VH-VL binders against o29789. Designs and how they scored, part 30

Target 1, 134 residues: o29789
Amino acid sequence: MDEKTLAKMIEAVNKHMPEKTRSLAEMLKEKDPTIRAKDGNEYYIEKRELEFIAQHVDELDWPRFRIPVILEMNDIGGERVIYVRDKLHAEFIKRAFGFDRVLNGILTLYMYELPQIRRKLRTASQVIFRISLK
Short names: E, the ipSAE of ESMFold2; O, the ipSAE of OpenDDE; V2, 0.75 times the mean of E and O plus 0.25 times the DockQ between their complexes.

## First folded at step 19 (VH-VL; framework fv_imsidolimab)

Design N5 (at its last look DockQ between E and O 0.57; V2 from the best seeds 0.00; counts 0 for: pae E 9.2 > 2, grease 20.1 > 18.9)
Fold by ESMFold2, look of step 19:
Structure N5 (fold): chain C 134 residues (1-134), chain A 122 residues (1-122), chain B 112 residues (1-112)
Amino acid sequence: as target 1 above (134 residues)
Amino acid sequence: QVQLVQSGAEVKKPGASVKVSCKASGYTFTKYWMNWVRQAPRQGLEWMGEIDPYSSYTDLNQKFKDRVTMTRDTSTSTVYMELSSLRSEDTAVYYCARDSYDWLEGYYFDYWGQGTLVTVSS
Amino acid sequence: DIVMTQTPLSLSVTPGQPASISCRSSQSLLYNDGKTYFYWYLHKPGQPPQLLIYEVSNRASGVPDRFSGSGSGTDFTLKISRVEAEDVGVYYCMQSTHYPLTFGGGTKVEIK
C-alpha cells in the first residue's frame, strides 16, 4: 500500500471516532445501545459484545469502563504496533485474550493479534491511528 | 490449494443428532475462523455460527444456540458441527466456509466446502 | 437480526443483455470504521457458493469485470453488464456488519 493511499485511509477511519464514549454499566442497561460517531451517524453496539466484556471486567469497574475499547495503531522504531492505553481496556484484553506484552509501560499488540480482538468486538472496539506520514 | 472437504450425506429421523465434519488443507488451519452456513429448500442461506480453531471459541447464531455445538481437532485440521434435536425443517445442505478476515477489508467467506446434505424424515 | 431483501426473486435474461439485482437491508450496514461489510455470492447448481463482490464494490479474484457492485447504507445493487451462459445460478447478498451474519433470499438468474 503506498503512503498516499494509507494516509487517506487513516483520515477516513479517524473521522468515524466516537463523539462521546459511554460507560459499560450504562450500556448494559439499554435494549439497543448506540454510540454517536464524529461523522454524525449512530452505530449500534451489539449487546453480546458488551456482555462478553462484562464477564471479563470486575463489576465494580463497569461504571468506569468506557465503550468502545480503543486500539491505537502506532509506529515504534519502524514497527507498526497496537497500543492499548486505557488501563481498564488493557486489563480486559489480558483477561479475555491472554495478551500481556508490555512495551514502554503500555500493553502492546502485534498486527497479527488484532483480528482475534476485532472479530469478538466488532462493534465494541475501535481502531485509531497515530501514525504520521511525513 | 485451499481445500475444505466435508463428510458425506446423512439421513436422520426427527429427534436425532447429526455431526458434520470439515477437513481443511492448503493453509495454516488455526489462522482463519471457520463458519457453518446451511441452505434449506426454499429458504436460502442461513449462518449458523463460527469457531476460532486456535482457541476453540465459538459464536453461535442464537436461533441454534441450544442445539448446535462446534468443535475442532487441530491435529487433523478438522472442524465439526453437531446439530441436535433434529426437526424436518433442519433438512438442508450444510456448508463450512473459511472466514478471510482482514481488519481493513472486513469479514467474508472466501472458500467453501462442497456441502453435506442432511435429510430429516420420518 | 438484519433482514436482507433481494429483488427480483428471479430474472430471465437474453444472453448479452444487462441484468441488475437489488438488495436492501433493514438497517445501515455502515460500520464504525467507515466501511460497509456487504457482499455478493453466486451459487451455481451442484457447486458451493462463490464470492463475487466484497465490501460493496470490489471484485473477488478471478471475477470478470462485467460484474459490478454499488450502493451504501441500506441499498445495494449488483449489475452484470453482459450476461453470459456461465452466469446462471442464484445470487445472494450478505452482510457482516451486524451479528448474526445474514443473507438475502436469493435471486435466480437464468438464460431466456
Scores: ipSAE 0.007, ipTM 0.606, lowest interface PAE 9.2, mean pLDDT 84
Fold by OpenDDE, look of step 19:
Structure N5 (fold): chain C 134 residues (1-134), chain A 122 residues (1-122), chain B 112 residues (1-112)
Amino acid sequence: as target 1 above (134 residues)
Amino acid sequence: QVQLVQSGAEVKKPGASVKVSCKASGYTFTKYWMNWVRQAPRQGLEWMGEIDPYSSYTDLNQKFKDRVTMTRDTSTSTVYMELSSLRSEDTAVYYCARDSYDWLEGYYFDYWGQGTLVTVSS
Amino acid sequence: DIVMTQTPLSLSVTPGQPASISCRSSQSLLYNDGKTYFYWYLHKPGQPPQLLIYEVSNRASGVPDRFSGSGSGTDFTLKISRVEAEDVGVYYCMQSTHYPLTFGGGTKVEIK
C-alpha cells in the first residue's frame, strides 16, 4: 500500500469512529444494539459477537468493557503494528485469541494477526489509524 | 496469473465424508483468505466458511459448524474442505473462492475454482 | 442472518435493451469503516461465478461499462444498459458486511 492510499484510509476510517462507546453490559441487554459514529451514522453490532466477548470477560467487568474493541494501527518508522491500548480489551484479546505480545506496556499485534480478530469481531471492533514518528 | 484448481467430482453415500481440495497458484498463498461456497441443484449460492491459510483460523457458517472442517497445507498451497455426515441435501457443486484482500477487509471473491460436484445418493 | 431478496426471479430481455435487477437486504449493509460490502456476481452456465460489481458501484476488472451498480443501506440495483448475448446467466447479489456472508436468491437473465 502506497502512502497516498494509506492517508486516504486514515481519513476515511477515523471519520467513522464512535461518538461514544457503549458498555458490553448495556449492549447485551439489547436485541439490536448499535453504535453511533461521529459522522452521525449508526452501525449495528452483532449480538453473537457481544456474546463471544462476554464469554471471555469477567461478568464483573461487563459494565466497564467498552464497545467497540479498538484496534489502533500505528505506523512507526515505516513499520506497521496494531496497539490494543485499553487494558480490558487487551486482556480479552489475550484470553480469546492467545495474542500476548507486549511492547512498551501495550499489547501489540502484527498486521497478519489483525484479520483474525477483525473477522471474528466484524462489527464489535474498529480499526483506527495513528501515525507515530520516531 | 492467479489460479484455483479443485479436485474432481465425488460420489458418496449418506453418512460418509468428502474432502475437496483447492490448489492455489500465482500469488502468495498465505496472504489471502479462502472461502468455500456451494450451489445445490436449482438453488442459489451458499457461503460455507472461510480459512486463513496463514494461521489456519476458520470461521464457519453456523449451519455447517458441526460437519465442516477446513484445513490448509502451506507446502502445497492447498486448502481442503471436509464435509462429514453427508446427506442428500449436500449434493452440490462446491467452489473455493479467494478473498480479494489480505487485511483490508475487502470481502468479495475475486477468483474462483472450477467447482467440484459432490453427489450424495444411496 | 441477513436476508438478501432479489427481484425479479427471471428476466427475458431483447438484445440491445436495458435490464435492471434489484436486491434488498434485511438490514443496513453500511459497515463501520464507511464502506458498504455489497457485491454482484454473474454465474454463467458451465463456469464459476464471476465478480461484476464490488462495494455497490465499482466495476470489477474486465467488466464492460454497460454494467452499473447503485444503491445504499438496504436497497441496491444492478443495471445493464444494453444486454448482450454474453450477459446470459444468473445474477447474484452478496453481502459481506455481516456474518455469515449471504447471497440473494438469484435472477436468471435470458435473451428473447
Scores: ipSAE 0.530, ipTM 0.872, lowest interface PAE 1.1, mean pLDDT 92
ESMFold2 (binder alone), look of step 19: mean pLDDT 90; pTM 0.890

Design N6 (at its last look DockQ between E and O 0.26; V2 from the best seeds 0.00; counts 0 for: pae E 4.4 > 2)
Fold by OpenDDE, look of step 19:
Structure N6 (fold): chain C 134 residues (1-134), chain A 121 residues (1-121), chain B 112 residues (1-112)
Amino acid sequence: as target 1 above (134 residues)
Amino acid sequence: QVQLVQSGAEVKKPGASVKVSCKASGYTFTKYWMNWVRQAPRQGLEWMGEIDPSDSYTDLNQKFKDRVTMTRDTSTSTVYMELSSLRSEDTAVYYCARDSFDWEGYYFDYWGQGTLVTVSS
Amino acid sequence: DIVMTQTPLSLSVTPGQPASISCRSSQSLLYNDGKTYFYWYLHKPGQPPQLLIYEVSNRASGVPDRFSGSGSGTDFTLKISRVEAEDVGVYYCMQSTHYPLTFGGGTKVEIK
């Protein structure tokens, strides 16, 4: 809601996007799993967060579930919403957090709902920004 | 000015529960996360957990997960921390601490005055 | 959990002399937004803790410039260029990059 805060967040998220996502399955096998960002830095992913995700994702899908969970911020007609485009991410969010709003076939969150996910998945989620006029 | 005023000292027996309150004023109550931190005698600071502005989500230190409940009342701008199954080791000063605004940082900018909880048989 | 190790446990300083406190984390505190959520608090007797330094090197409002923070990754330092009587208390480092949030064991600073 705070414009300055939001602007700062947008600046930061684009720079620190993951270079390559990793599977939940492989990361669960690691003691100190990391993700490499486009800026070249490696960031630790909290094991407890991965375990939390695993509890809400079918084991058969663990190899297909990509980390981090992508939360796409969109500006639609002056309103900001978050898209969860990945199907497995969307199903996970529905199951874990109870958010099931679907707009145009995409799981959609309001800005005030984002903190619940970001606080729970501090490291295993990533916010990215996209301008969408629809 | 931002103020966090906590409830008074408590004396409890082992096995009992205690509910500490933290009344907030001087800011928009529904925009800030609230944390609880305690300090046992001659010990350091220990984070217990946090509660979101909407009272919809809490993140608790796993150490207290089964014994701590955090709630908030928007109408009175008050946050509560209830600790059950009290033990002597729970004797401590309990602080409420406001989290900084989201995305600006994750630190505690304002603290309550503390509430002493004594657990003794 | 992230273990925060502070050294020394206690420090007795002559007024006007410098002081240095170290804090080491068991893991890197670099967050996925490029920030390092590491903080220094001072807990004075009879008062609640108060923020001194945020995000490694930024002084909180009202904090004298004789306080400075530095570090990166897992190693951090708080320096007081000239210790004063009002600086007496226990200093704590804290990380909020990882859950659960954790504090160092504290460093007691006294005046000699």
Scores: ipSAE 0.268, ipTM 0.801, lowest interface PAE 2.1, mean pLDDT 91
Fold by ESMFold2, look of step 19:
Structure N6 (fold): chain C 134 residues (1-134), chain A 121 residues (1-121), chain B 112 residues (1-112)
Amino acid sequence: as target 1 above (134 residues)
Amino acid sequence: QVQLVQSGAEVKKPGASVKVSCKASGYTFTKYWMNWVRQAPRQGLEWMGEIDPSDSYTDLNQKFKDRVTMTRDTSTSTVYMELSSLRSEDTAVYYCARDSFDWEGYYFDYWGQGTLVTVSS
Amino acid sequence: DIVMTQTPLSLSVTPGQPASISCRSSQSLLYNDGKTYFYWYLHKPGQPPQLLIYEVSNRASGVPDRFSGSGSGTDFTLKISRVEAEDVGVYYCMQSTHYPLTFGGGTKVEIK
């Protein structure tokens, strides 16, 4: 597969990314917070999930903690894995769920760990897809 | 093999409570969430809520939130659903159902045999 | 809550003939991961419900290929190419994109 095809696939996978992320601090103040995605849809973020995040993030970091939490799918040696690249997201996941595996400086999860996170962050997390490399 | 075995039928009066059990076997109990679904006579299926057996976290259908309590006992691999302030419209078969929690979807892959709860005066 | 509307309410089918069941949701079932969490269950007489189709069109393990699912967004269809005696029961659609999880009202399939 050539570089041009790969670039287009990465662009397609990222279409569901938020048009603009929002801070945890700002969204905690709202009654019915939403995120607008690049596909034009608005997604309700459950306040219970924001409060769960807040319980595991130092209050001084709330203004800089971006919503949604990004879970990036990748391949390593033929295995599907999840990277958590944002440093505040990674610290949060480590504290809230106990996952602490770091590979090449990036918090790395296996696919069987993903449902544990997604069920508690059903609206406040976003999966993105990465084309596989060997 | 995965098996979900529920407690037996119950007959209750309006205003009482009922507690239905669901004993799991054949898999790692704390790995999968458990759901409760009911079916009233000649009616469809209605989701009541779910519990994570690993830490007792629950997500309850708002319709039942004030009347439903879900608990579990990891030593016996059993979940419980308690419905209080029973009314005649709560007469139904109550099922426990295991959530797949697989990447490919959020669906119920195994169900208990059902527990008939009859509420009559 | 997401309303799931099934049609028809019942079908009487001669064995070997096709059947088609429709389910419409009150909102799109497309989730933020690009997946559509839509399912078909079959509730056979005397048995608990069983999964038939997951994620719109994928047959669950052990489900014959005469069953097929299709659809997107808000409109979904289950087809049975040749109805057999063991296919009798009530078919339910279900969504888990939105909470609370909701089922359709059911479609009873009988042999005539």
Scores: ipSAE 0.269, ipTM 0.741, lowest interface PAE 4.4, mean pLDDT 86
ESMFold2 (binder alone), look of step 19: mean pLDDT 91; pTM 0.906

## First folded at step 20 (VH-VL; framework fv_imsidolimab)

Design Q1 (at its last look DockQ between E and O 0.83; V2 from the best seeds 0.00; counts 0 for: pae E 5.4 > 2)
Fold by OpenDDE, look of step 20:
Order: structure tokens, then C-alpha cells, then sequence
Structure Q1 (fold): chain C 134 residues (1-134), chain A 122 residues (1-122), chain B 112 residues (1-112)
């Protein structure tokens, strides 16, 4: 990812973040589920992606599983990594994709692993950025 | 140089099956998704489906879900698309098309095979 | 399915003159990552389709600067500042944010 792309994505964090996340359980009941973003837009979530998530998440956790799956971009020591902070998201990623690298108690992905997740969760996941001021 | 070379033209009867191959070279085969797109005579382009680099996942257009199978052979860097229960309306040029690896430039087809004509006729 | 509507169906252009093709999607193609999953392809006679523009306005490698893409949300335009003989073919728009991936009906560009 070049600097221009990164800058664009950072900007997107401010504009396209969910106003409110929704539960997997409630969205599975809808024909055309959407997430409303802070920019006022509604983004459609692919039902098939929700179904895919549901296949890898215990049914008892469906009401607690929040959509979208958050993939947090971080810069650690000059290296870009992705944190999956939500515990249910982390467990899902582990089960569905086989990624189980945990650093400081947080599931951590490398940049080259991101496409595997984004391809299958094109709409049901979201990349956000955390800017370190240190 | 990236190249996608497809198998030759096929002539089939209704009800038969056809298996088209797409041999890839010039890049890391196991890092890129592959797509299949067809074009019937005097028609536009139609997406059929995609297959992931590991051959563990396919995403198919529901129009073809019951008739199409996509597979990969890593040892030969070849992707296959098999279409069964052929109909006259399946007469088309079939293309394999590579998708980007890193997702950072979106989801598009940057390289295409030369196309394979499949003719279905009685 | 997301419907991609192209206009016009065909266009006959004098060499050196500009051309413009429109594509409208039934749903916004801007998504939560800031990207707009919209693309232009050119299908020349006797050749496979080739990528022209990705993400609305970015020219693919090797694409002449006489090609430009613009638009946002649901409305997109491909412009050719000076049409050349080698630009003859059928142009297609495509969206890839929602499944199934869908193409426009195509715009045939010919030389007068």
C-alpha cells in the first residue's frame, strides 16, 4: 500500500465508520441488511457473507457478534500490522481463516494476510486506522 | 510477463459437459484469484465465478451454481472451468481473468486469457 | 443484482474528435474503505477484454492519457479526448463490490 492509498483509507475512517454496529443475529433475519455509517450512507452487507460468518460462530454468540468485522490498521515499530481487538471477531478469524497469531493478547495479522479476509468479507468487514501520536 | 493461455475451441452437444483450461505463467500462481467471464454472440460480458489461490473456495454466479465447477492445479499452474448440462445458450467465448492479489487497488481483472469458443449445437 | 446501464449503445466518432460514455449503477459503488469499485474495460475485435480504468479514474498500465474516467456514487463517465482508430471496440463498465459481479451492456465505438 502506497502513502496515497493509506492517506485515503485514513480519511475513510472518519467518513465511513459505522454509526452503530449491528448484531449478526438481527442481520441474518433481514433480506437486504445494511449498516449506516457516520457519513449518512447505508452500506449493504452481503447476506452470503453473514451466512459465512454464522457458519464459523456459535449460534449462542450470534446476538453478541457485531457487524462489521473490524480490522484495525496499526504501525508498530515502522511495520504495519492489523489488530483484531474484538474477541469474537478474533475467534471467528481464527476458525475461518486459520490466523492465530496473538501479540499482547490481541490477534495480529500481517498486511499480506489482509486480502484473504477482505476477499471473503468484502462488505461485512471494515478496515480502520489507529494513528499513534508517539 | 503475465500470460494466460486457454485451451482450444470446443464443439459440444446439448446435455454434454465442457472443461476449459487456463494455464498461467509469469507470476506467482498461488497468490492470485482467478475469474471466469463469458460472452455469448451479440451479448455482453457475464461473470461466472471466481476461485481462490488455494483452490479451497469458489464463488459462483447463482445463474451457474448447479452447473459450473472451478478447480486449480498448482503443479501445472492451471485453472479449470467445467460447465455441465450444456445448452444452446451456453454457446459463447469463455475467458479466464486474473484478479489482483493485495486488494488495495480494488477487485478487477488485470490480465485475460485469449478466450475459448464453446459451441453447443445439435 | 446490481444493474449497470451504459449509454449510448453505440457511438460513431470522427478520428481526432472526443467521445463520452456513461455508466449508471443501480446502487452506489462507494464502500466503507473509501474505494469505489467501478472499472472500465475495452474489448477490441479479435482480442480479449483489457482493463482501461480502475476505481473510477485510474488509468491501467499502458493506457494512453487520452482516456479518462470520472464520476462518483452511481454515475460514471469515460472520456476519450481524441479518438483514434485503435480505440475501436466495445467498452464495458463493471462493478465488483457486490455479488454477482456485473457488467454494463456495452458501448460500441466505431470510426466514421
Amino acid sequence: as target 1 above (134 residues)
Amino acid sequence: QVQLVQSGAEVKKPGASVKVSCKASGYTFTKYWMNWVRQAPRQGLEWMGEIDPSDSYTDLNQKFKDRVTMTRDTSTSTVYMELSSLRSEDTAVYYCARDSYDWFEGYYFDYWGQGTLVTVSS
Amino acid sequence: DIVMTQTPLSLSVTPGQPASISCRSSRSLLYNDGKTYFYWYLHKPGQPPQLLIYEVSNRASGVPDRFSGSGSGTDFTLKISRVEAEDVGVYYCMQSIHYPLTFGGGTKVEIK
Scores: ipSAE 0.665, ipTM 0.895, lowest interface PAE 1.0, mean pLDDT 92
Fold by ESMFold2, look of step 20:
Structure Q1 (fold): chain C 134 residues (1-134), chain A 122 residues (1-122), chain B 112 residues (1-112)
Amino acid sequence: as target 1 above (134 residues)
Amino acid sequence: QVQLVQSGAEVKKPGASVKVSCKASGYTFTKYWMNWVRQAPRQGLEWMGEIDPSDSYTDLNQKFKDRVTMTRDTSTSTVYMELSSLRSEDTAVYYCARDSYDWFEGYYFDYWGQGTLVTVSS
Amino acid sequence: DIVMTQTPLSLSVTPGQPASISCRSSRSLLYNDGKTYFYWYLHKPGQPPQLLIYEVSNRASGVPDRFSGSGSGTDFTLKISRVEAEDVGVYYCMQSIHYPLTFGGGTKVEIK
């Protein structure tokens, strides 16, 4: 990822953070579920992506599983990695994709693993950045 | 050198099935999703579906879901699309197309096969 | 399904003159990752389709700088500053954020 592309992504993420997350249980019951971002726009979440998540999350956890799945980009020791900090998100990623690397108690992904997740969760996941990246 | 080489032209009767192959080379086969796109005579491009060659996960256009099967063989780096219950309206050129699979640069078809003409006639 | 509407359906241009093709999507293609999932393809006679522009305005490798893309949200434009004989073919817009993936109906570009 070059610096021009990274800068564009950081700016976009800051504007598109969810105003409020929504539960998987609520969204599964809706025909055309949406998430409102802080920029005021509503973004549709593909129902099939919610169903994919539901297939890998115990039904008793659906009410407290928040949408979108958060993928946090960080720099650790000069290497760019992805943290999955939400515990239900981490367990889902482990079950659905088989990624199970834990560093300092946090499910941690390499950048080259991110496309597989984003491809299957194009609308139901979101990459965020830490403030100190710049 | 990325290459997608498809099987040759086919002539079929209505009600038959056709299986088109697409052999990939020049890249890590299981890292990129493969798509099938068709173009009937004097019509535009129509997306048929996609397959993840790492685990055979597929996502098919509902228009074709009952008649299309997509499979792959990792040992030969080949994907297959089979269309059953052929009708004259299925006469088209069928393309395989590699998905870019670069989440931060978008999802698009960066390399295409040469196309396979399937003719359905009585 | 996201409908992609291209105008004009065909375009006959004098070599060396500019050309412009429009595409409108039925829903915004900007999504929560900050990307706009909009693309242009060129289908030349006797060849498979080729990627021309990715993510609205980025030229694919080997595409001449006389091609430029612009737009946002639902309205997009492809411009050719000076049309050459090699630019003949059918131009398609495409979106890739919502399933099924959909193409515009195409714009046939010919030399007159």
Scores: ipSAE 0.148, ipTM 0.715, lowest interface PAE 5.4, mean pLDDT 85
ESMFold2 (binder alone), look of step 20: mean pLDDT 91; pTM 0.916

Design Q2 (at its last look DockQ between E and O 0.62; V2 from the best seeds 0.00; counts 0 for: pae E 2.9 > 2)
Fold by OpenDDE, look of step 20:
Structure Q2 (fold): chain C 134 residues (1-134), chain A 122 residues (1-122), chain B 112 residues (1-112)
Amino acid sequence: as target 1 above (134 residues)
Amino acid sequence: QVQLVQSGAEVKKPGASVKVSCKASGYTFTKYWMNWVRQAPRQGLEWMGEIDPSDSYTDLNQKFKDRVTMTRDTSTSTVYMELSSLRSEDTAVYYCARDSYDWFEGYYFDSWGQGTLVTVSS
Amino acid sequence: DIVMTQTPLSLSVTPGQPASISCRSSRSLLYNDGKTYFYWYLHKPGQPPQLLIYEVSNRASGVPDRFSGSGSGTDFTLKISRVEAEDVGVYYCMQSIHYPWTFGGGTKVEIK
């Protein structure tokens, strides 16, 4: 990822973050589920992606599973990694994609692993950035 | 240089099946998704579906979900598209198209095969 | 399905003159990652389609700078500053954010 792309993605975090996340359970009941972002736009979530998530998440957790799946970009020691902080998201990623690297209690992905997830969850996942001031 | 070389033209009867191949070279075959797009005579381009690098997942246009099968052979770097229960309206040029890899520029077709004409006629 | 509508259906241009093609999507193609999943392809006679523009305004490798893309949300434009004989073909817009991926109906560009 070049600097321009990174800058654009960081900007997107500010503009396109969800105003409010929604539960997997409620969205599965809708024909054309959407997420409203802070920019005022509504983004459609692909039903097929929700169904895919549901296949890998216990039904009892559907009301607690929040959409979108958050993929947090971090810079650690000059290396870019992705944190999946939400426990249910982490378990889902593990079950669905086989990624189980846990660092400091947080599921951690490498950048080259991100495309696998984003391809499957084009609409039901979101990349955000955490800027370290250290 | 990236090359996608497709199998030759086919002539089939209605109800038959056709299997088109797309041999890839010049890149790491197991890293790129592959797509199939067709164009019927005097019509536009139509996306048929995609297959992941590991041959473990396909995403098909619902229009073809019951008739199309996409597969990969890593040993030969070849992708296949089989269309069954052929109809006259399936007469078209079929293209394989490679998806971009880096995933930071969206999802698009950066390389195309030369196309395979499939003619369905009684 | 997302409908991609291109205008005009055909365009006849004198060499050296500019050309403009419009594409409108039935749904916004800007998504939550800041990307707009919109693309232009050119299908020349006797050749396979080729990528011209990705993400609205980025020229693909080898594409002359006389080609430019613009737009946002649901409205997009492809411009050719000086049409050449080699630009003859059918131009297609495409979206790839919502399945199934869909193309516009195409715009045929010819030389007068």
Scores: ipSAE 0.699, ipTM 0.904, lowest interface PAE 1.0, mean pLDDT 92
Fold by ESMFold2, look of step 20:
Structure Q2 (fold): chain C 134 residues (1-134), chain A 122 residues (1-122), chain B 112 residues (1-112)
Amino acid sequence: as target 1 above (134 residues)
Amino acid sequence: QVQLVQSGAEVKKPGASVKVSCKASGYTFTKYWMNWVRQAPRQGLEWMGEIDPSDSYTDLNQKFKDRVTMTRDTSTSTVYMELSSLRSEDTAVYYCARDSYDWFEGYYFDSWGQGTLVTVSS
Amino acid sequence: DIVMTQTPLSLSVTPGQPASISCRSSRSLLYNDGKTYFYWYLHKPGQPPQLLIYEVSNRASGVPDRFSGSGSGTDFTLKISRVEAEDVGVYYCMQSIHYPWTFGGGTKVEIK
């Protein structure tokens, strides 16, 4: 991801983070599911992307699988990495994409691995930015 | 130079099927998704669906879901669109179009095939 | 489906004069990533469609600067500051924010 694209995304996340997550099970039943962002607007989550997630998540877990899938960008020792902290999200990523690198108990992705995930989950995943202060 | 070369015109009877090919060159075939868009005579453009050539993942316009199949052959860098149970309303020029999508870029068609006329007549 | 409504349906313009085409979507095309998924294409007679403008206002490679796009939310405009003979064809707006992707009905531009 280049710097201009990253800067644009950081600006958008300050404004458009989800107000509340929603259950995969609930959203799969809707024709045109949406998530409300903190700006008060509704944004589509493509049902086909939810179906892709569902193909790789045990049906018993659908009610507690939260949408969107959170990809947390961090800066660790000058290296930019992506954490997948939610346990169900991490297991889904492992099953669907084959990424299984765990550092300090957290599924960890390199920046160059992110586009493959985003191609399939443009609307059903969200990149957030965190800075570790301590 | 990106090139998308489609198969030639076809004439079909109602109830038949047609398979249109789109051969890609000048870029890494599996990196970019491919779309199919059609235009009936004196009408506008209509999106039919898309395919990821790397794994055959597809998103289809629900209007065509049960009649359209999209496939690809990575050894020839070719995508195919097959439309079955043809009706006279399916008479149109069919275009393949390359999606320029990467992670944060907007979805748009940056290269188009020359088009394939499919005529469905009794 | 998101409906894209173009006006006018046709334009007949004297060479060298400006032209303006409007497109309205039935829903906002601004997504939560900060992008507006709105595009303009030109379909010249005997040629495949070609991209003119991506993401509202960005000219595609090789598109002259006499073409400009503007708008936000649901209302968008394509302007041609000085229409030339090569600009004849049907102009289409398109959205790609939500499946199925849809086009406007087209605006035919002719030279008087």
Scores: ipSAE 0.446, ipTM 0.819, lowest interface PAE 2.9, mean pLDDT 87
ESMFold2 (binder alone), look of step 20: mean pLDDT 90; pTM 0.912

